VH-VL binders against q8wyp3r787to878. Designs and how they scored, part 25

Target 1, 92 residues: q8wyp3r787to878
Amino acid sequence: FQNYLRVAFQEVNSGCTGKTLLVRPYITTEDVCQICAEKFKVGDPEEYSLFLFVDETWQQLAEDTYPQKIKAELHSRPQPHIFHFVYKRIKN
Short names: E, the ipSAE of ESMFold2; O, the ipSAE of OpenDDE; V2, 0.75 times the mean of E and O plus 0.25 times the DockQ between their complexes.

## First folded at step 16 (VH-VL; framework fv_romlusevimab)

Design k05 (at its last look DockQ between E and O 0.89; V2 from the best seeds 0.00; counts 0 for: pae E 3.7 > 2)
Fold by OpenDDE, look of step 16:
Structure k05 (fold): chain C 92 residues (1-92), chain A 118 residues (1-118), chain B 108 residues (1-108)
Amino acid sequence: as target 1 above (92 residues)
Amino acid sequence: QVQLVQSGSELKKPGASVKVSCKASGYTFTKYAMNWVRQAPGQGLEWMGWINTNTGNPTYAQGFTGRFVFSLDTSVSTASLQISSLKAEDTAVYYCARYWSFYGMDVWGQGTTVTVSS
Amino acid sequence: SYVLTQPPSVSVAPGKTARITCGGNNIGWKSVYWYQQKPGQAPVLVIYFDSNRPSGIPERFSGSNSGNTATLTISGVEAGDEADYYCQVWDTSSDHWVFGGGTKLTVL
């Protein structure tokens, strides 16, 4: 496991900005979301979540999952596809 | 419609060779790796390995080196499994299955029965 | 090599909940996939990456994974759910996909 995680912040009207987070391998999605809320200065973090974008599909990650596990798993496989972790507002 | 269609059943004698084909349709063939899975009669699923459909580079699971060869014909979106020096214990259903990153083996062929009998 | 352990069989009455376990050392740190195989048919992916459900798979199917055990849960079991179920993980140490031995689910 690498101790970094690239996360893009997506806002509806302002595009996307990316940050590289320094995180331990066993950090949860919930923890990552908290870090994102702080770094991206999100005032209503309860309306945001961490998503995985891969192969033109979106996956909302449950709070008790491990983004670093996902990253490592996808990188460990042959012929991997490009994927992104995106911190964005949950659609209602 | 994404699907994998495999070649028909095979009956072979010990020592012979067989080639099972797996034709893909409904998606970009070279974008997704192709798995091969064996299932002996009444037994469980056994991963044989996979092939990179872009580079053609195969990876064989332990126990499936030597007599087993993965190949591609990208012009017709087809992956193939060749088994040489067939043995009775090679009698099984062989499946091809697409690997789609996060989603695993999401599409399977219908399977090809290979029977090795004297 | 990494080993996945499944019970050989599980029986459940219609309408009840079936739970099929998949044991593995620290499996909670692996991504678990589940496949359903009915007699004479190819396997069908029913759960990917621990708890995600492919399109077309009923909400009755759910997956969880923690510690040393992954679990496939089928609520409101129907006769059509009778099948063999296999768990699967990628073993980074050996670079192998590893299947469990399979569990035969019988609907009583």
Scores: ipSAE 0.375, ipTM 0.859, lowest interface PAE 1.6, mean pLDDT 93
Fold by ESMFold2, look of step 16:
Structure k05 (fold): chain C 92 residues (1-92), chain A 118 residues (1-118), chain B 108 residues (1-108)
Amino acid sequence: as target 1 above (92 residues)
Amino acid sequence: QVQLVQSGSELKKPGASVKVSCKASGYTFTKYAMNWVRQAPGQGLEWMGWINTNTGNPTYAQGFTGRFVFSLDTSVSTASLQISSLKAEDTAVYYCARYWSFYGMDVWGQGTTVTVSS
Amino acid sequence: SYVLTQPPSVSVAPGKTARITCGGNNIGWKSVYWYQQKPGQAPVLVIYFDSNRPSGIPERFSGSNSGNTATLTISGVEAGDEADYYCQVWDTSSDHWVFGGGTKLTVL
């Protein structure tokens, strides 16, 4: 099942502090960001986005992507790599 | 610099065997799976399968579960494709391509042409 | 086995926009990769995970994916964009990579 998504909240030196979200399989990145803004109580949600950290690289996820799809594909591939979904400020 | 360098082109007769090698440099070889892709003359790309470079466990696409064998020599960062009982229809360019986790096949070898003719 | 369908060719005038389609049943629920291949050369990754561009790929290359169609869009097409373009998905049900048949882009 894909009803759960672990998301870390990254604010200056927060580390791997996060929440496990109960979400539907087809939830969009935009919807996850809305949930994260509420759960992490950010005052300026437009300055945040959902990121994927994998292979020592950060990737900002576009609003119309599906984090559960990404999670399922990365888990199914041979030699899976450690990855994290991170809600954090958009730099610059 | 991340690079995949393949062995030179081969001319073979039907019934022979060939081994195509793919030497990696510029990255940790055992962290990224290696793909093999075939392209027959004038045709498109065809995924043959991949090999887990840490465990040596191969996965073969349908149509490649017979005469085709993937192998590794991790001491020299090399993946190999062996094709046994060569047939004329095996004439193609064979590519190795590194699996870059989220990004797919980000680095490709230059290709090895295998020609099978009487 | 999952099937990807591409038109065999697309022609576009210099400076115009090329659109190369990749059809598949519910492809919008798969991640789509695009590769450029020039004659005698190895493929080069130009779009990964539907819409993302590797370093060094010009911004005029973009991708989209929804429903049954993924599209590679090349705006401001240049002669140097003439190549074969392949779409590809990872199919989680089979744990296989699948390539489309390829599309030849001609700049007239």
Scores: ipSAE 0.319, ipTM 0.826, lowest interface PAE 3.7, mean pLDDT 89
ESMFold2 (binder alone), look of step 16: mean pLDDT 94; pTM 0.957

Design k06 (at its last look DockQ between E and O 0.79; V2 from the best seeds 0.00; counts 0 for: pae E 4.0 > 2)
Fold by OpenDDE, look of step 16:
Structure k06 (fold): chain C 92 residues (1-92), chain A 118 residues (1-118), chain B 108 residues (1-108)
Amino acid sequence: as target 1 above (92 residues)
Amino acid sequence: QVQLVQSGSELKKPGASVKVSCKASGYTFTKYAMNWVRQAPGQGLEWMGWINTNTGNPTYAQGFTGRFVFSLDTSVSTASLQISSLKAEDTAVYYCARHWSYYGMDVWGQGTTVTVSS
Amino acid sequence: SYVLTQPPSVSVAPGKTARITCGGNNIGWKSVYWYQQKPGQAPVLVIYYDSNRPSGIPERFSGSNSGNTATLTISGVEAGDEADYYCQVWDTSSYHWVFGGGTKLTVL
């Protein structure tokens, strides 16, 4: 487990902005969302969630999941796909 | 329609060799690793290893080295398992299973029964 | 090597809830996959990454994972749910896929 997590912020009418978060290995998706809300200055964080984009598919991560666990496992695959953690609105 | 179609049942004598094929269709074959799983009669699933369908590099699980060989024919989107010096304990159903990095083994072949009997 | 432990069998009455456990050391920090296998058929992925359902899998199937135990929960069990169920994890230390021993679910 690395102590960093790259998260892209996706807005409806703007491009994505990426930030590298310094986070503990055992941080939850909920905690990551809180960090994202602060760093990206989101005023309505309840409308946002953390998504995993991998192989042209979107997966909304439940609050009690562990992004670092997911990241580590994806990197350990022998034939891995490019993936992104994206902080965006739930209903978009 | 994403699917894996395996070759038919095999009956072999001890010491013989068998080659099980797994033909993929409905997706980009070289994009996803191919797993092999063994299931002896009345037993559970055993992961045998996988092959990188892009590089052709195989990885074998412990207990499946030596007599077991994974190979590819990418021109026909086919993965193969060859077992040499067959033993009675090799009697089992052998499955190929596509592995997606995130989803796991989401697509399976129908299985190939290999029976080794004198 | 990493080991997953499942009960050999679980029995449940129709309409009730079945819970199949998968024990492993600190399994909560691994991603758990679940497969359903009916007699004479290939396994079918029913849960991936602890609690996610592939398309086509009924909402009756759910998964959880924490501590040392992952659980497959089947609510409103139907006769058609009778099958063997296997949990699976990726061992990052050995780079090995590990299956549980399987659980036979009997619908009474």
Scores: ipSAE 0.701, ipTM 0.919, lowest interface PAE 0.7, mean pLDDT 94
Fold by ESMFold2, look of step 16:
Structure k06 (fold): chain C 92 residues (1-92), chain A 118 residues (1-118), chain B 108 residues (1-108)
Amino acid sequence: as target 1 above (92 residues)
Amino acid sequence: QVQLVQSGSELKKPGASVKVSCKASGYTFTKYAMNWVRQAPGQGLEWMGWINTNTGNPTYAQGFTGRFVFSLDTSVSTASLQISSLKAEDTAVYYCARHWSYYGMDVWGQGTTVTVSS
Amino acid sequence: SYVLTQPPSVSVAPGKTARITCGGNNIGWKSVYWYQQKPGQAPVLVIYYDSNRPSGIPERFSGSNSGNTATLTISGVEAGDEADYYCQVWDTSSYHWVFGGGTKLTVL
């Protein structure tokens, strides 16, 4: 499922929603953020970023990273964990 | 806070066995795999394998499928490496290292020196 | 089976920039980790996922990864940076961690 990326949208005063994005295997985090800003209709995209939630921790993903590569590696690692890609405000 | 504390150095003769223990504290032991890494004198780091701390299922790297056994005692948050039929070539420092999924091997034990000589 | 190649040593004058390379076939499609090991000590993670620093690692440590080469860069090198440095990847096809052979950084 390298052509698809599940992303949750988290907003401070609303429920959590998610969308499955049709994306290229080599898409960057920067490009995913741009798609998310359009799909989730945010008016201030510079205040948002893509985050990885895994092992009860948050990691803001740098713009030049590849979410599909991260997804594939985490699925293959020993003792894989539930993880989520989350588009949310940089300050929460 | 988060710590891995290993058992003390061992001096053994060829043919003996040794058990290296690694006690974890400061986190939920059963949520993260435990790696074992060996470093022979003057050599680099060599990954030996890992053990699933929830199920107890080990995975061994090639070359470590015989005399090397990973085990757990989850009641005391401890992973162990047993080496049987010790050879001089087993002389090394043995490390345990926690796998924190995205962060890799983020916490290491202090290492246990095993010396095998006549 | 997957092999990472590092130079055995790198020498750099204090205050200058050290670059330690890690070669591997298509390593740019893998995520690279870097560890620092000082004599008699356990390794310490200094870079994860190509370019991220754990808490407590100074900004003069940086990483990059593209094509067949990943690079650890240490700017403003200090005597305390003298150590062995190991690159590492997780190989998704073999389910193995793979370490490079290590690079001794000498500050002189």
Scores: ipSAE 0.292, ipTM 0.814, lowest interface PAE 4.0, mean pLDDT 89
ESMFold2 (binder alone), look of step 16: mean pLDDT 94; pTM 0.953

## First folded at step 17 (VH-VL; framework fv_romlusevimab)

Design m01 (at its last look DockQ between E and O 0.89; V2 from the best seeds 0.71)
Fold by ESMFold2, look of step 17:
Structure m01 (fold): chain C 92 residues (1-92), chain A 118 residues (1-118), chain B 108 residues (1-108)
Amino acid sequence: as target 1 above (92 residues)
Amino acid sequence: QVQLVQSGSELKKPGASVKVSCKASGYTFTKYAMNWVRQAPGQGLEWMGWINTNTGNPTYAQGFTGRFVFSLDTSVSTASLQISSLKAEDTAVYYCARYWPYYGMDVWGQGTTVTVSS
Amino acid sequence: SYVLTQPPSVSVAPGKTARITCGGNNIGWKSVYWYQQKPGQAPVLVIYYDKKRPSGIPERFSGSNSGNTATLTISGVEAGDEADYYCQVWDTSSYHWVFGGGTKLTVL
């Protein structure tokens, strides 16, 4: 019943923080980035994107992807790995 | 460097058993699930199921729950497929393929041809 | 069980663009993987999560997925691209991987 997405915010001059977002099931990565820019109060949102960190790799998520779909797929596969959605600078 | 090396081809009679082995190297074997995929002559790829390499718990696709057994020997980084009561329809190439998170089946063994003939 | 439909064959002239389709009900809401298999060889992953390329796969391989159709696109097709191509999805409702039937790409 609940549509939550946990997102960490990573910034070079501060620690990592996280927030649980209440989102609709088909929210796009673009929409998540808009919410994150507001929630984490970034001044230059064009320099940020949503990333997936899994198995020691970073995967930048395209704006037309669906983080809730990715989450559901990764959770349903056997032998799951820990993963995180991270809002961070594209070049950082 | 990352490799899956399978055992050699087998020629068997109906009713016999066969064991196909898949030895992993170049990565942590117990970290990634192992898939088994069948390809009958001239046919497409058919997912048979996978095994959790940390716990040894298998999951079998429909049609592969009776005579097909996945197993592990983690001391030598090896996954195995055993097929009992072989039938002519079991003639195929059998592949192992590891699951890498997010990537899918990124590394495949070379395949093992099992031929079941009277 | 979830079904993926591929055309059995596609022909394209060298240097042109090949498009291989993978049909499935609401496939745009699934993540699509593509594999290349040359004769006598194991499959090789060429696209994951609709449009991402593993290291070593040239940029002329690309993917798209929306609605009921996913497409593998190979631009600047070379003779070495002749192979069978399989689409694949993970079905979260059945906990199964599902392969399409495969498409033979002929370069001529």
Scores: ipSAE 0.594, ipTM 0.891, lowest interface PAE 1.8, mean pLDDT 91
Fold by OpenDDE, look of step 17:
Structure m01 (fold): chain C 92 residues (1-92), chain A 118 residues (1-118), chain B 108 residues (1-108)
Amino acid sequence: as target 1 above (92 residues)
Amino acid sequence: QVQLVQSGSELKKPGASVKVSCKASGYTFTKYAMNWVRQAPGQGLEWMGWINTNTGNPTYAQGFTGRFVFSLDTSVSTASLQISSLKAEDTAVYYCARYWPYYGMDVWGQGTTVTVSS
Amino acid sequence: SYVLTQPPSVSVAPGKTARITCGGNNIGWKSVYWYQQKPGQAPVLVIYYDKKRPSGIPERFSGSNSGNTATLTISGVEAGDEADYYCQVWDTSSYHWVFGGGTKLTVL
């Protein structure tokens, strides 16, 4: 279990715009969003959220959830799937 | 529509073997691991293990090693469970269930009743 | 081995709220899944990742998970909700899926 979280900005294929966050294991989605807001220099963080993209599906993560929990569990599978954490705008 | 269809009920004698099949449709079979779950009469759900549908590598839960064998026939999108040297305590409903990332076991077969009786 | 503990049974009157607990050591750090099983039927996923509802599952079903207890809450209970409910987690230590013992929900 590593204390890092790779987060893409706005889209999965953001290339070099993604950031690797050094985070504690029990960091919440809310905390991750705050870090992302600062690192990606968004002016309206209230319009953004953290999403999980896996198997062509998007999942908005609730503020009180743990992205590192998801990462750890998804990595501990016999048949792994590629997944991404994405900090992006919430659709209206 | 994604679904898992299992083979019919089985009545076997102690010492015999049984093979339960689980045919998948509506999705790419080799993309998602397949689980097997046992439920004895009036009892709860027991995870038996799962099989990597891409490599065919099975993982068996504790208590389900030896007589239990997971296998695949990818040409027909089918996972199978074989139980050898059947015992009365093997009497149960056996389920296959797809593992979907994040969602868990989101799709289940209808179950196959295996009855072991003299 | 990791163990999940559920009450064997819960009874509730129609229209009331049922709460089914799932106890486990530090379960709040695990993703909890809930399954509904009606008599003679296969289990149906009703909650995934603690609190998410699959499509088709009514909003009456909700989940929470913190500390050592996960809870499935069914508001406005209907007769059709009578079933067995199972919680489930992935044990990263043993690499096992673990089910709770199940809870029989009776609608009075």
Scores: ipSAE 0.718, ipTM 0.931, lowest interface PAE 0.8, mean pLDDT 95
ESMFold2 (binder alone), look of step 17: mean pLDDT 94; pTM 0.956

Design m02 (at its last look DockQ between E and O 0.84; V2 from the best seeds 0.00; counts 0 for: pae E 2.3 > 2)
Fold by OpenDDE, look of step 17:
Structure m02 (fold): chain C 92 residues (1-92), chain A 118 residues (1-118), chain B 108 residues (1-108)
Amino acid sequence: as target 1 above (92 residues)
Amino acid sequence: QVQLVQSGSELKKPGASVKVSCKASGYTFTKYAMNWVRQAPGQGLEWMGWINTNTGNPTYAQGFTGRFVFSLDTSVSTASLQISSLKAEDTAVYYCARYWPYYGMDVWGQGTTVTVSS
Amino acid sequence: SYVLTQPPSVSVAPGKTARITCGGNNIGWKSVYWYQQKPGQAPVLVIYYDKKRPSGIPERFSGSNSGNTATLTISGVEAGDEADYYCQVWDTSSDHWVFGGGTKLTVL
């Protein structure tokens, strides 16, 4: 495991708004969200969540999940797939 | 609709060879790895390995090396499993299954029964 | 090799809740997948990444995973739920997909 996690803000192609988080391997989605709220200076973090974008699909990650686990597993596949972690507003 | 359609049942004698095909449709075949899973009668699922559908590079699980060969015909979106020197213990249903990242083996073929009997 | 342990069988009355366990060393750090297989049919993915449901899978199906045990929970069990259920994980040590032994769910 590498102790970094790249997180985009609001959208997959956020350009320079994306940030690389230095995080421990067992960090939870909840913890990542807290870090993101701070780094992206979000005033209403309750409106945001961490999402996984892969193969044109969005997956909202539950708070008790492990983004680093997802990252590690997705990297250990026979065919590479581009995926993104995105800190974005929850749709109502 | 995404689906995998496999070839029909096979009845073979010991020592013969069999080739099971798995035709994919409804998605980009070369984008997702294809798995092969064996299920002997009354037994559980056994992962045999998978093949990179872009490069054709196969990975075989332990116990499925040598007589088992994964191959592709990308022109017709088809993955194949060939078993040579068939044994009675090769009698099983063989499944192909697409691997979708994060989602797992989300689409399965209907299975192909291979019976090896004297 | 990594091993997943499932009870061979689970019985439940209609309308009740069935729980099928999948034991594995530190399985909580793995992504667990569950498959349903009815007699004469191919397996069907019912849970991915511990607790996610594919489209078409009823909400009665849920999953959890922590510590050394993953659990498939089927609430309000129906006769149609009678099937074999398999858990699955990726073993990074061997680079293998690993299936549990399967659990036969019987609806009484």
Scores: ipSAE 0.664, ipTM 0.921, lowest interface PAE 0.8, mean pLDDT 94
Fold by ESMFold2, look of step 17:
Structure m02 (fold): chain C 92 residues (1-92), chain A 118 residues (1-118), chain B 108 residues (1-108)
Amino acid sequence: as target 1 above (92 residues)
Amino acid sequence: QVQLVQSGSELKKPGASVKVSCKASGYTFTKYAMNWVRQAPGQGLEWMGWINTNTGNPTYAQGFTGRFVFSLDTSVSTASLQISSLKAEDTAVYYCARYWPYYGMDVWGQGTTVTVSS
Amino acid sequence: SYVLTQPPSVSVAPGKTARITCGGNNIGWKSVYWYQQKPGQAPVLVIYYDKKRPSGIPERFSGSNSGNTATLTISGVEAGDEADYYCQVWDTSSDHWVFGGGTKLTVL
């Protein structure tokens, strides 16, 4: 299983930074969010979630999902599209 | 509106060939893979394979590598399934279905009934 | 090759809850899709990624997936829910889509 997950952080002032996380293959979205809150120094982590951006759509990932599984499936499926995992605010 | 419209039903004799077409509209045809799914009378859905609509490269499921050929005509946004040397066992409804990333097979054609009888 | 197993039929009284299972080795590590097929019609996607509903699918339809079993749950079953239901996964090891054998839901 892959031990790396690239996550972009969408900043309040229209910035975007990214980090490559070294994570276990079976890490949950909840645990990724916890790591992201620490790594991106977020003071209000309850206002953030992990999202998948693919084909110009946003998909909020439920806390009990596995981002590495999603990554592997999207890479292997027919005619794959570029996608990003994004740690960002849950909208108003 | 995103649509897949398939060609009409076919009645064929054993040994003949048939071509089922699937015309796409309402989206960029070459951006999304096209799947083919078979359903014999009274039976379940069986994935036959898919074709990369950008490159034209097909992938066939186990059991569909011989007499079954997927093809494209991108000038008219059409995917086709050709079945050669038809057998009675090929009697089925054949569906096209597009793959939409994350959602899976979100849009299906109406199905084309192919009947093979002597 | 990867195999999905469904019961061939399920009968449920109107207004009750139907549960349709989809068995597979370690299916909890795969993303499960569910399709509804009414007689003479093409399949319609009703659940994607284990538990998400496409737009227009009522909240009565829900899904779960853990261990070796995924389940489609239809609460408040109506006569219009009579259909065949298929589970499906993408098998990363073979790069193939796999359908279950289908389950006929009868509303008596």
Scores: ipSAE 0.511, ipTM 0.877, lowest interface PAE 2.3, mean pLDDT 91
ESMFold2 (binder alone), look of step 17: mean pLDDT 95; pTM 0.959

Design m03 (at its last look DockQ between E and O 0.81; V2 from the best seeds 0.74)
Fold by ESMFold2, look of step 17:
Structure m03 (fold): chain C 92 residues (1-92), chain A 118 residues (1-118), chain B 108 residues (1-108)
Amino acid sequence: as target 1 above (92 residues)
Amino acid sequence: QVQLVQSGSELKKPGASVKVSCKASGYTFTKYAMNWVRQAPGQGLEWMGWINTNTGNPTYAQGFTGRFVFSLDTSVSTASLQISSLKAEDTAVYYCARYRPYYGMDVWGQGTTVTVSS
Amino acid sequence: SYVLTQPPSVSVAPGKTARITCGGNNIGWKSVYWYQQKPGQAPVLVIYYDKKRPSGIPERFSGSNSGNTATLTISGVEAGDEADYYCQVWDTSSDHWVFGGGTKLTVL
């Protein structure tokens, strides 16, 4: 099965645009941000980061983390909650 | 404020049973899994299993099947651990702890000491 | 099943840095949690997801995880840090939480 990661893009206007990325199992957050900057056509990629939205909280993901690993862990752990990966401005 | 308050210490004889209660307050009880953790005197923490607080479905760690029963009373936001056919080796402090997704076991009860003495 | 190994004790002078290790096969591919337990008290979460701090945990607490070793680092150690420290992972192969054996930190 192909390796996919669903990422929402939060724009300055309301409404999120989602894309499903074809990624390697061990892709880093840093590399996902690079792909997102290209796919979502941002001109100032240094102002953006990948975030995890889980249990009504936002968590900025460090560049050396692995989103696919986080996804697998959150799905397998007890009484899982819905979560999303969101590429958005650090100050929003 | 978010807290878990456990029932008081118990002194039991071998062969009896005990029920430890864990009452939650300050949050939606059915939102987070409840864990049970044992700590024998002078020993480390040992995970016993967890219960889904929304469905009531328990999961037991290896070695905790049979005599150990997790249950809920959601009308009073309470999780319970029942231990049957008590043995001396069941002497321990028993903790409840909620699991918050991503954050881990972020809130613990104060512990309940169960002493089984011949 | 999955085993976490901690040294039984670590001693550190006040104001110095304590390092408490947690060994496990490929633990770097797991996400590590750390708990502090002071004498006669319940455990308290001090690190989640390898290196994140809950609210109220001072910045002198930090964590790392790679290869076969995770480490809890406490800089500027104070007498109030004297406690037992436990590492923990969720093992996805067994769907169980696993605790390390604990490390007693003594501040001399």
Scores: ipSAE 0.603, ipTM 0.898, lowest interface PAE 1.5, mean pLDDT 91
Fold by OpenDDE, look of step 17:
Structure m03 (fold): chain C 92 residues (1-92), chain A 118 residues (1-118), chain B 108 residues (1-108)
Amino acid sequence: as target 1 above (92 residues)
Amino acid sequence: QVQLVQSGSELKKPGASVKVSCKASGYTFTKYAMNWVRQAPGQGLEWMGWINTNTGNPTYAQGFTGRFVFSLDTSVSTASLQISSLKAEDTAVYYCARYRPYYGMDVWGQGTTVTVSS
Amino acid sequence: SYVLTQPPSVSVAPGKTARITCGGNNIGWKSVYWYQQKPGQAPVLVIYYDKKRPSGIPERFSGSNSGNTATLTISGVEAGDEADYYCQVWDTSSDHWVFGGGTKLTVL
């Protein structure tokens, strides 16, 4: 496990708004969200969540999941797909 | 519709060879790795390995090296499994299964029964 | 080699809840996948990444994974749920997909 996680803000192609978080391998999605809320200066973090964008699909990650696990497994595949972690507002 | 269609049942004698085909449709064949899974009668699922459908590079699970060969014909979106020097213990249903990153083996062929009997 | 352990069989009455366990060392740090296989049919993915349901899979199917045990839970079990269920993980040490031994779910 690498001790970093790249997270985009609001959208996949956020460009310079993305941030690289230095996090431990066992960090939870909940913890990542807290870090993101601070880093992206979100005033209403309860309306945001961490999403995985992979293979043209969006997946909201549960708070008790491990983004670093996802990252590690996806990187280990023979035909890896580009994927993104995105901290974005939850759709109502 | 995404689907995998495999070739029909095979009856072979010991020492013979068999080639099972798996034709993909409804998606870009070279985008996802293809798995092969064996299931002997009354037994569980066994992962045999997978093949990179873009490069053609196969990875074989332990116990499935030597006599087992994965191959591709990308022109017809087909993956194939060849088993040489067939043994009675090779009698099983063989499945191909697409691997979609994060989502797992989300699409399976209907299976091909290979029976090896003298 | 990494080993996944499932009970050979589980029996449940219709309408009740079935729980099928999948034991593995530190399995909570792996992504667990579950497959349903009915007699004479190919396996069908019913759970991916511990707890996610593919489209078409009823909400009655749920998954959890922590510690050394992953669990497939089927609430409101129906006769049609009778099948073999297999858990699966990726073993990074051997670079192998590993299946559990399978669990036969019988609906009484």
Scores: ipSAE 0.817, ipTM 0.943, lowest interface PAE 0.7, mean pLDDT 95
ESMFold2 (binder alone), look of step 17: mean pLDDT 95; pTM 0.962

